# Miniprotein binders against Manganese-dependent 2,3-dihydroxybiphenyl 1,2-dioxygenase (bphC): the designs that were tried, part 31

Target 1, 315 residues: Manganese-dependent 2,3-dihydroxybiphenyl 1,2-dioxygenase (bphC), of Geobacillus genomosp. 3 (q8gr45)
Amino acid sequence: MTAEIAKFGHIALITPNLEKSVWFFRDIVGLEEVDRQGDTIFLRAWGDWEHHTLSLTPGNRARVDHIAWRTKRPEDVETFAEQLKAKGTEVQWIEPGEEKGQGKAIRFRLPNGYPFEIYYDVEKPKAPEGKKSRLKNNVYRPSYGIAPRRIDHVNVWTTNPSEIHQWLKDNMGFKMREYIRLNNGFVAGGWMSVTPLVHDIGVMVDPKGQPNRLHHFAYYLDNVTDILRAADILREHDITIEMGGPGRHGISQAFFLYVKDPGSGHRLELFSGGYLIFDPDWEPIEWQEHELQEGLIWYGPEMKPGGPMDDTTEC
Short names: E, the ipSAE of ESMFold2; O, the ipSAE of OpenDDE; V2, 0.75 times the mean of E and O plus 0.25 times the DockQ between their complexes.

## First folded at step 22 (miniprotein)

Design z5 (from j5 with Q6E A48E S105R; at its last fold request DockQ between E and O 0.88; V2 from the best seeds 0.77)
Fold by OpenDDE base, look of step 22:
Structure z5 (fold): chain B 315 residues (1-315), chain A 105 residues (1-105)
Amino acid sequence: as target 1 above (315 residues)
Amino acid sequence: SEEIREMLQRIERLLQRARERIERGDMDEAIEELLRALREILRALEEELERNPEDERIQSMLYRLLWAIALAKMLIRRGDYDEAIRFLMELLREILQALEEELER
């Protein structure tokens, strides 16, 4: 059987200021701390079932340690390992519990240097009694902070997006859902998924010509009004909202709010109001060069090319 | 390379012309000159890439320029001429710097 990815699982971040990053993600964003291993803190949203969707580890500089993808089947981890090795990719095995709450996994780098992890076995711990939802189909009660439901997607920048799009398609079964094509045929960005989401991953051209960068990762909120509430919370804590406020993308139809972690500079997108793709024969939506304004900003703040939104972190 | 030096000189001349146009209040003309500069650089990079198809750095620069031009055009279509000029001027400065660093190697 062909190995398959089921979902975006988690992102592991390195931060030069762990205390501030934890303050931001746990106390402001309202992610729940699940566990610790050494100096690493594991967090998840109130609606995340897996052991964690975010980890924070102290380091000398901000970087992504890995972006992790969960397979559909247990045996798919081994199958991916074999396939990647056969294509000349170096694969590192991660033993059960080496990453807390996770079973046996593999780590590898994409041709451009993106650090990926593929896993299946993962713990699904219950919330502590005092934080447990009364609903059996929720993990935690949403009780504090911005309180996003779940992790949603990752957006990464590279020198040649099309190469990565093709690699993700060929090696991990991602489908193109929406993309930007310039007049000369160059694909400047693509939104790809293995789920009904418009994207589990976005891959765009880096304006600075860097090969492997994180633009943002996203957590999902149920309502657009939750994003507006998030804006108030952020401003109450004197945190800068990128572009000055929320808006809506044409691409993915996301209602967005971008914010950098003050501890690391990693960018978080607070996301709501997208659409789902259930059609098995979904034809990718092409955004043309003349449609970029509507694609990038359907309404909201004006995008300023070359501005702070071009800031990325190492991955 | 002599080609990089020629490109640097072209960029510098174009930046100077653009500045002169901006000073005169000819914003539309300034934008056209800046876009022309970028297109000339783009063509030079395309030609170099044809000679060296495995040069990932040239390819990267090409893609950066293509995207930057698209974004600049977006700003122009929006009527944000001041922002377009700022963006293009900054881009050209960055390219100039990158090319200068390459000449020093």
Scores: ipSAE 0.745, ipTM 0.886, lowest interface PAE 0.7, mean pLDDT 93
Fold by ESMFold2-Fast, scan of step 22:
Structure z5 (fold): chain B 315 residues (1-315), chain A 105 residues (1-105)
Amino acid sequence: as target 1 above (315 residues)
Amino acid sequence: SEEIREMLQRIERLLQRARERIERGDMDEAIEELLRALREILRALEEELERNPEDERIQSMLYRLLWAIALAKMLIRRGDYDEAIRFLMELLREILQALEEELER
């Protein structure tokens, strides 16, 4: 009946040091370099059914170019464009191939300035003859780096999270899955999805009062032990593991490891476990103020507010 | 203007008391003085937001402070008093700078 989002498609990032960022995401994280267009390099995790799930473009400062969502149907792109324009949102059309491997798309900004993209048509991965998997997936798992399976979610910061939670519900069909409510009733953060994942997007209050910042984006690993292997790989290359090591979230129940790209400062989360939501009548989980430590970190490293975890990039 | 000046003076006195308690090793009392300073600011922001419910700047500052107080209380429950004091002192320094800039308007 209405236009629908199928999944988180990709994130496009600008880096002041392209060579260093490519080394980090390709050689250390183990994402496959799949294509180039001008100075932009496109990458994906080995299990992603997309042309790319990450793009890196050189620029003067680290920022998010866009956060992209794939629709369920081809016609949904035009329907979203119509609905957004009717509500006063400025919509820019992107021609097929203007972003390599992608058909027509729309770009627009949320009320707080987050740059979003919606698309449907996308070129699918084709493995060269020597890289074809015998398991009948036309991508192969690399034997190097951390090699996560797929892109998972994005976490963004803003001044008024509830305003953005409501906008996502009203305009893109997202549903609240878990949230933090403080003693005065303020909702400091909410994790939402339109897929069976625990969240496709998290939106939290920015501790510095900035309207739009990227806190992190995540790639999924099949096993919790892969998080430990990732820590070993990062340590071998003298890359700082944020908060001192891996831990477990209360929100999502997943295991995590945070690391910044040394070339840009964009934060990556390596993510494993969590739960799946197939129930249409799922009731959102409320985390109260006195449960804040457990909600953020069920166990593992101690959070130090105002520290390096608050250092993050612009949208 | 006058109301902001009076609030700044009260906050400065609370900060001085907090520093004295830190020097004596009275960590719980130091934290309470710092939280009292933040509650003074919260009350002023709540009053201003009631006068102008659509002021996004005031609402943003209110939400930022509510989150910061929740994080400070988390540190206190964890027993991490040194970290709570560091966090609260840095937050108040930033807020005082912003309020001093507002007085020059």
Scores: ipSAE 0.747, ipTM 0.897, lowest interface PAE 1.1, mean pLDDT 89
Fold by ESMFold2, look of step 22:
Structure z5 (fold): chain B 315 residues (1-315), chain A 105 residues (1-105)
Amino acid sequence: as target 1 above (315 residues)
Amino acid sequence: SEEIREMLQRIERLLQRARERIERGDMDEAIEELLRALREILRALEEELERNPEDERIQSMLYRLLWAIALAKMLIRRGDYDEAIRFLMELLREILQALEEELER
């Protein structure tokens, strides 16, 4: 049986200012702090059905420790390990409990250096005593903060996106959903998934030519109006909204808002809407060079190439 | 290395012309000079990659430049000439600095 990735599970971030990052993600964004292990803080959105979807570890500079993908079956972790080793990828086993709340996992690097993890066993969240919702998924929603429902996707930058697109197809079963092709044939970006989402991962060319930077990770909000409320919350706390406001992407068709964690510089996207793909023979959508403006920003803020959006964190 | 020096001289000439046009308010001409400079760099990178197909540094710069040219054209299509000039000038300054550093090594 072919090993399969089920979903984007969590992202583990290193921050040079843990106190400020925890303030941002826990108190402003409204993620629940669920656990601690050593100096690492584990967080989740209220609707996430895993122990954590974000971890924060102190370090001397902002980095991505790993981007984690859950398999469809428990045996798939071993199968991925065998397949990756057979193709020459160095694989590190992570023992159960080494990362709080999850079972055994493998960690490895993509050809450009992206730090990935693959796992299956994970503790399920439990609402605090006395706060459990009558809704049956053992959840409560915080009464404060932006309060997104779930982690959604990750976008990363690299030197040659096609190399990584092909690697993801060949080794993890990702399918291309939308992509940008320039006039001379260069593929500048691709949005890929194993779920009905347009992307679980987006991979674009880095405007500064770096091999492995994190552009953003995203949490999903149920309604577009929740993004507007989030903007008010951010402004109340004097947190800069990148590009000056929310907008809509042509690619994915979703509404968005970008904001950096002030403690680390890691970029968060607040994300809502977009279409879903259930058709097994989906054909990828090509965006051409003359369509760049509408593909990236259908409406909302104006893109300013070479501006502050080009500054982001390293993997 | 001599190819790089010759290209640097042409780029400096094009940049000087672009600065003069910007000061005079001739934005269309300034943009054309800046794009010509980028296309010369692009051609040189393509030729170097043919000679050294596995050079990751050249590959990275080539792909970065292809993307940057597409973004500049997007700004021009949008009619945002001031932003296009700002972007192109900053990009060329970065590239020129990188090439000068290469010659000093």
Scores: ipSAE 0.769, ipTM 0.899, lowest interface PAE 1.0, mean pLDDT 90
ESMFold2 (binder alone), look of step 22: mean pLDDT 74; pTM 0.660
ESMFold2, fold request of step 23: ipSAE 0.708, 0.747, 0.736; ipTM 0.885, 0.899, 0.893
ESMFold2 (binder alone), fold request of step 23: mean pLDDT 74, 74, 72; pTM 0.654, 0.655, 0.632
OpenDDE base, fold request of step 23: ipSAE 0.726, 0.703, 0.688; ipTM 0.874, 0.861, 0.853

Design z6 (from j5 with Q6E Q59R; at its last read DockQ between E and O 0.91; V2 from the best seeds 0.77)
Fold by ESMFold2-Fast, scan of step 22:
Structure z6 (fold): chain B 315 residues (1-315), chain A 105 residues (1-105)
Amino acid sequence: as target 1 above (315 residues)
Amino acid sequence: SEEIREMLQRIERLLQRARERIERGDMDEAIEELLRALREILRALEEALERNPEDERIRSMLYRLLWAIALAKMLIRRGDYDEAIRFLMELLREILQALEEELES
């Protein structure tokens, strides 16, 4: 039976400065601290229908512990495990509750080393006493910080993007939505999803030739004015806004604001707008080499290759 | 390796020509020299990969250079010549460093 991924579930990060990272993600970004297990702190955005969408664990250097995907059906976890093992992938089982608020899961690495997790069972969010929203589609009423609605996507860099695009298509059902093809035919980047989003995951070539790096992960804001408010909040706390401010992507059409966690250097994208894909006959959009500026930055601050925007963290 | 030594010397000569163009204020010529240097390296990598299709290190460097050339051309189309020159010079310096490390090991 064909197993299916439902959504990007969460990202688990190691930080060399837990206190600073918690301050940044909880107090500035406005994610809710929902739980703790040992030295690990679990957080989520107010609209996330998950136990957590971010976890922070202290360690010697900034690193991705795992990138987690939720299946459509409980039995799909075991089906994915069987399919991956049949193709030679080593699969580790994680027992229920071994990761707080989560049922059984599998962990494995993609051919280039990205640490992935697949799960189904997850505790649903509970509003803390006094924070329950009267609007029934909300868990919490937003009350502080930037307060994004939900986790959106992850963007990872590698040496051979097409290898990973193909792997995700063949093993996890991802569909190509937009991609960059250079004049010699090389596909330098591709944005893929299993959801109506333009991308749940973006995979691009690393300019430094590194096989497995996190470039960023994103939380979604309902509108562009929220991105402007986010910029003001970051400026109030002397946190550097990358590229000098917000802009608009051609790929996804979304507005963006990039910022690094001061405690780890893990990059966060604050993301708003874009378009949704509900049509089963959606054809992938090709961006050509001469369209590269438009695809990356439709307008706003201009990217300077070889600068701080090339910074990534370890996977 | 003799092949690596020859490539290192070629990159050094092309980089020197680019520096001379920059000193003369010939930005367009400097960019052409730098792109020529990268295209020569690109051709060498393509030939090496054709001989050794399973070589992931050569493939990685090839893809890295293809992306870098595309980014440089983007900067040139924007009229951002100073940035294009800075980016290309830094890239060639890093390639030189990588080749020097290979020769030392």
Scores: ipSAE 0.756, ipTM 0.903, lowest interface PAE 1.0, mean pLDDT 90
Fold by ESMFold2, fold request of step 23:
Parts: C-alpha cells; sequence; structure tokens
Structure z6 (fold): chain B 315 residues (1-315), chain A 105 residues (1-105)
C-alpha cells in the first residue's frame, strides 16, 4: 500500500515575543487556546477538530519550527520514514506525546530546508462546556474576534520551485493544480494539493533568492463580509493590513487579507471564497507571464514588487 | 572576472543614463535602460551556469532575476511606470552589490 498524505495539519511557529503573538492569534484573530506544554501554546480555529492547528513557542527570532501533514493511515508514518530514508533523507522520530496532543511523528527537511513533519495520531478534544457548539458537527461555537473557521493552507518561498514541486509529487503525492510559467519556460510558482483545495501548499520563487522562507499560512472564513469585519478589527488595534486592504487572487480565487503577527512577523492570510477541485482528471491551470497581474490580483490592492510583502520569516 | 568587471562598468553607465532620463521625465526610456541592464546580467549568469552547471548560488540569482523581470513587466503593462522604475533601480542596486561581493571572493 502506498503511503498517503491526507491534509495539512498544523504549523508550529517560533516567536521572539510570545505574549504579543498570543494576544494577536488568540485575542485578535480569535483562535481557541487548547493546551500548553512548557512555554508552547497550542491553538486552533473554532471549526478545527485536531488538537491544534497552530503552536507558538518562544525563541530568539521568528522561525517556522515545522509544517505538519497528517497521513491517511496510521501505518503510513512508518512507511514514509522508510521511503524517505531509502532516498537519503535524514528523519528524526518524535515520540508519542513529545508534542502534546499528538502521537508518533517524523520530522525531516526537504532539499531546500523546509522543516516538515508527518504524523497520524492526534487528539480531538471537545470544547469546554461553555464554548461547545449546539451544532453537532462543530467543535466550538464561533469565537469572538475575527474567528476563522479552519486552517487551510501554507505558502512557502524557495530558490527553485520546480525542484520542490517535483519532490512533493514524488515523495508525498501532491498534485499540481495551478502554476505560473514565464515566457522563458521558468515555472515561478505552483499550487499543489492532496485535497479538493486548489492548494494545501503553494511553492513560489523567493524574490530575495532565499532557500526556505514562509510566505504565509492561511485560515478560512465562511463569508467575504467576515474578511471586511476582520479588516475593521485589525484597524481598531492599529495592526497594519498588508497591501492596504483585501482583494481577490485569480489563482485559487481566494478573497484575501494579509496581516503579519506583530509579535513575530509571521504572515497570516485570512481568506474566503475560492473553489474546489473534484475532478480526478484535473489538468493544471497554466498562468502565462502576460496574465500575471490577473493571476496574482484579480481585483483589489496592487502588489508592490520589492515592497513590504517581500519581508517575511524563515523556515 | 574581467568580464564581470567590464559588465559592472557597463551596468553602472546604464544606471546613470536611467537616472538622467528619470530626471527629464522620460520614463519609458528609463525603463528600457534598466531592462537592458538586467538582460546583460541575465546573460552573464546564464554563461556562468554553462561553465558551472551545479552552482546553486548562480542558479538562485538567475531565477530571482527572471521572476523580478516578469514582475517589472507586469507593472509596465498596468501603466505603473514610477513603481517599475523604483523596483528596477532597487533590484539592480542589490544585484550589483551581490556581484561585487562575488568578484572579491
Amino acid sequence: as target 1 above (315 residues)
Amino acid sequence: SEEIREMLQRIERLLQRARERIERGDMDEAIEELLRALREILRALEEALERNPEDERIRSMLYRLLWAIALAKMLIRRGDYDEAIRFLMELLREILQALEEELES
């Protein structure tokens, strides 16, 4: 049986200002604090079932500790470990409970240094009595604050996207859904998934030529008007909205709002809309160089190449 | 390395001409000078990769430059000439600095 990745599970972030980052993610964004282990704080959106979809750990500078992927089957963790080792990837085993709420996992780095984790067993704690949803298929009632429903995807930057696209296809079964091909044939970015999402992971060329930076991770909100309310909330707290406001990407069709955590500089995308892929024979959508404006910004604020959006955190 | 020094001198002259055109309000001509400078750097990087195909530093810089040129052309297509010039000038400064460091190593 071929080992399979089922979904993007969580992202673990290191922050130089834990108190500020917790204020931002828990109190402003409205993620629910589920647990703590030492100095690490575990959070999830009100609609997330896994123990956590975000963790925050203090450190001397902002970094991504790991990007975690859940397998389809419990035995797939060992199978991935064997397959990765056979291809020369060094893997580290994580003991059950070493990361609270999670079972046995492996951690490894992609060729460009992205820190990945693969796991299966995870706790699905119930919401506290006063926060439990009356709607049976929700974990929490919708939270205060911005209140996104669920974690959705991660976008990362690298020097050679095609190398990583191929690695993800060959080693983790990701399928290309949309990509940008420049006139000279260079593939500048690709949006890949193992789910019906357009991307569980996007991998794009780094505008500064760095090998492994986080562009953003994303939480989904049910309605476009929730994004507009999020902008008001951010404004009320003098938190900068990147690019000056929300817009819509052509690629993925996400209605987006970008904001950096003031405590760390890690970029969060709050988004709504988009489309789903159910076709088993999906042909990837190619965006050509002359279509780049439309693909990046269908409508909304114009990107400023070389501007503040190029400033982001390392993996 | 002699070719890199000669290229750096040519690029610096192109940058000076672009600055003069900007002062005169000749934005289209300034952009063309800047793009010409980037194309020279691009060609030099491609030639360097032919000599050492496994040089990941040069490849990384090449891919960065290809993406940057595409973004500059996007700005030009939407008529955002001031932003295109700002971006290209900053990009060239950073690339020249990196190439000067490579020349000294």
Scores: ipSAE 0.770, ipTM 0.904, lowest interface PAE 1.1, mean pLDDT 92
Fold by OpenDDE base, look of step 22:
Structure z6 (fold): chain B 315 residues (1-315), chain A 105 residues (1-105)
Amino acid sequence: as target 1 above (315 residues)
Amino acid sequence: SEEIREMLQRIERLLQRARERIERGDMDEAIEELLRALREILRALEEALERNPEDERIRSMLYRLLWAIALAKMLIRRGDYDEAIRFLMELLREILQALEEELES
């Protein structure tokens, strides 16, 4: 059987100010702290089932430690390991519990340097009794703060997006869902998924020519009004909202709000809306160069190329 | 290289022309001068890439410029001429700096 990725699992971040990052993600965003291992804190949204969807570890600089993907089957981890090794990729095995709440996994780097992890075995701890939802199909009661439901996607920047698109397709089974094609045929960005989401991963050209950067990762909220409430919460704490407010992308149809973790500079997207893809024969949607405005901003704030939105973090 | 020096000189001339146009309030002409500079750089990079198709540095720069031009055109279509000029001027300054560093190496 061909190994398959089931979903985006979690992101592990390094922060130069753990205290402030924890304050932001736990207390402001309203993620639930699940566990600690050494100096690492593990968090998840109230609707996340796995042990964690975010980890924060102290370090000297902000960077992504790894972006983790869960397989469809237990045996797929080994199959991916074998396939990657056969293609000359160095694969590191992670022993059970080395990352708390996770079983045996592999870590490797893509050709451009993205640090990926592939796993299957993961704990699904229940919420503490006082925080457990009365709904059997929820993990937590809705959290305090912004309270997103679940982790959603990651967006990464690179020098040659098409190379990474092809690599993700060939090695991990990602499907292109939407993409930007410029007049000369250059694909400036692609939104790819293994789930019904428009994207589990976005890969775009880095305007600064950096090979492996995190632009943002995203958590999903059920309603657009939740994003608006999030904006109020952020401003109450004197946190800057990027571009000055929420808006809607044409691509993915996302209703978005971007904000940087003040502790690390890692960018978080608060995401709502969008659409789901159930067609097995989905034809990728091409956005042409003259359609960029509508694709990037369907309505909302003005995009300013070369502005703070071009800021990324190391991965 | 002589090619880099020539490119630098062209960029500097075009930037100067753009500045003069901006000072006169000729924003459309300023944009055209800036876009011309980028197109010249783009052509040079394309030619260089044809000679060295495996040069990832050249390819990277090419893609950056293609994206930047697309974004600038988007701003122009939106009527954000001041922003387009700012963006293009900054980009060209960065390119100029990168080329100068290359000559010093």
Scores: ipSAE 0.781, ipTM 0.904, lowest interface PAE 0.6, mean pLDDT 93
ESMFold2, look of step 22: ipSAE 0.752; ipTM 0.898
ESMFold2 (binder alone), look of step 22: mean pLDDT 73; pTM 0.625
ESMFold2, fold request of step 23: ipSAE 0.703, 0.749; ipTM 0.880, 0.897
ESMFold2 (binder alone), fold request of step 23: mean pLDDT 74, 73, 74; pTM 0.650, 0.621, 0.654
OpenDDE base, fold request of step 23: ipSAE 0.732, 0.723, 0.720; ipTM 0.877, 0.869, 0.870
ESMFold2, last read: ipSAE 0.721, 0.728, 0.721; ipTM 0.886, 0.891, 0.885
ESMFold2 (binder alone), last read: mean pLDDT 74, 75, 73; pTM 0.660, 0.662, 0.649
OpenDDE base, last read: ipSAE 0.729, 0.710, 0.728; ipTM 0.874, 0.864, 0.874

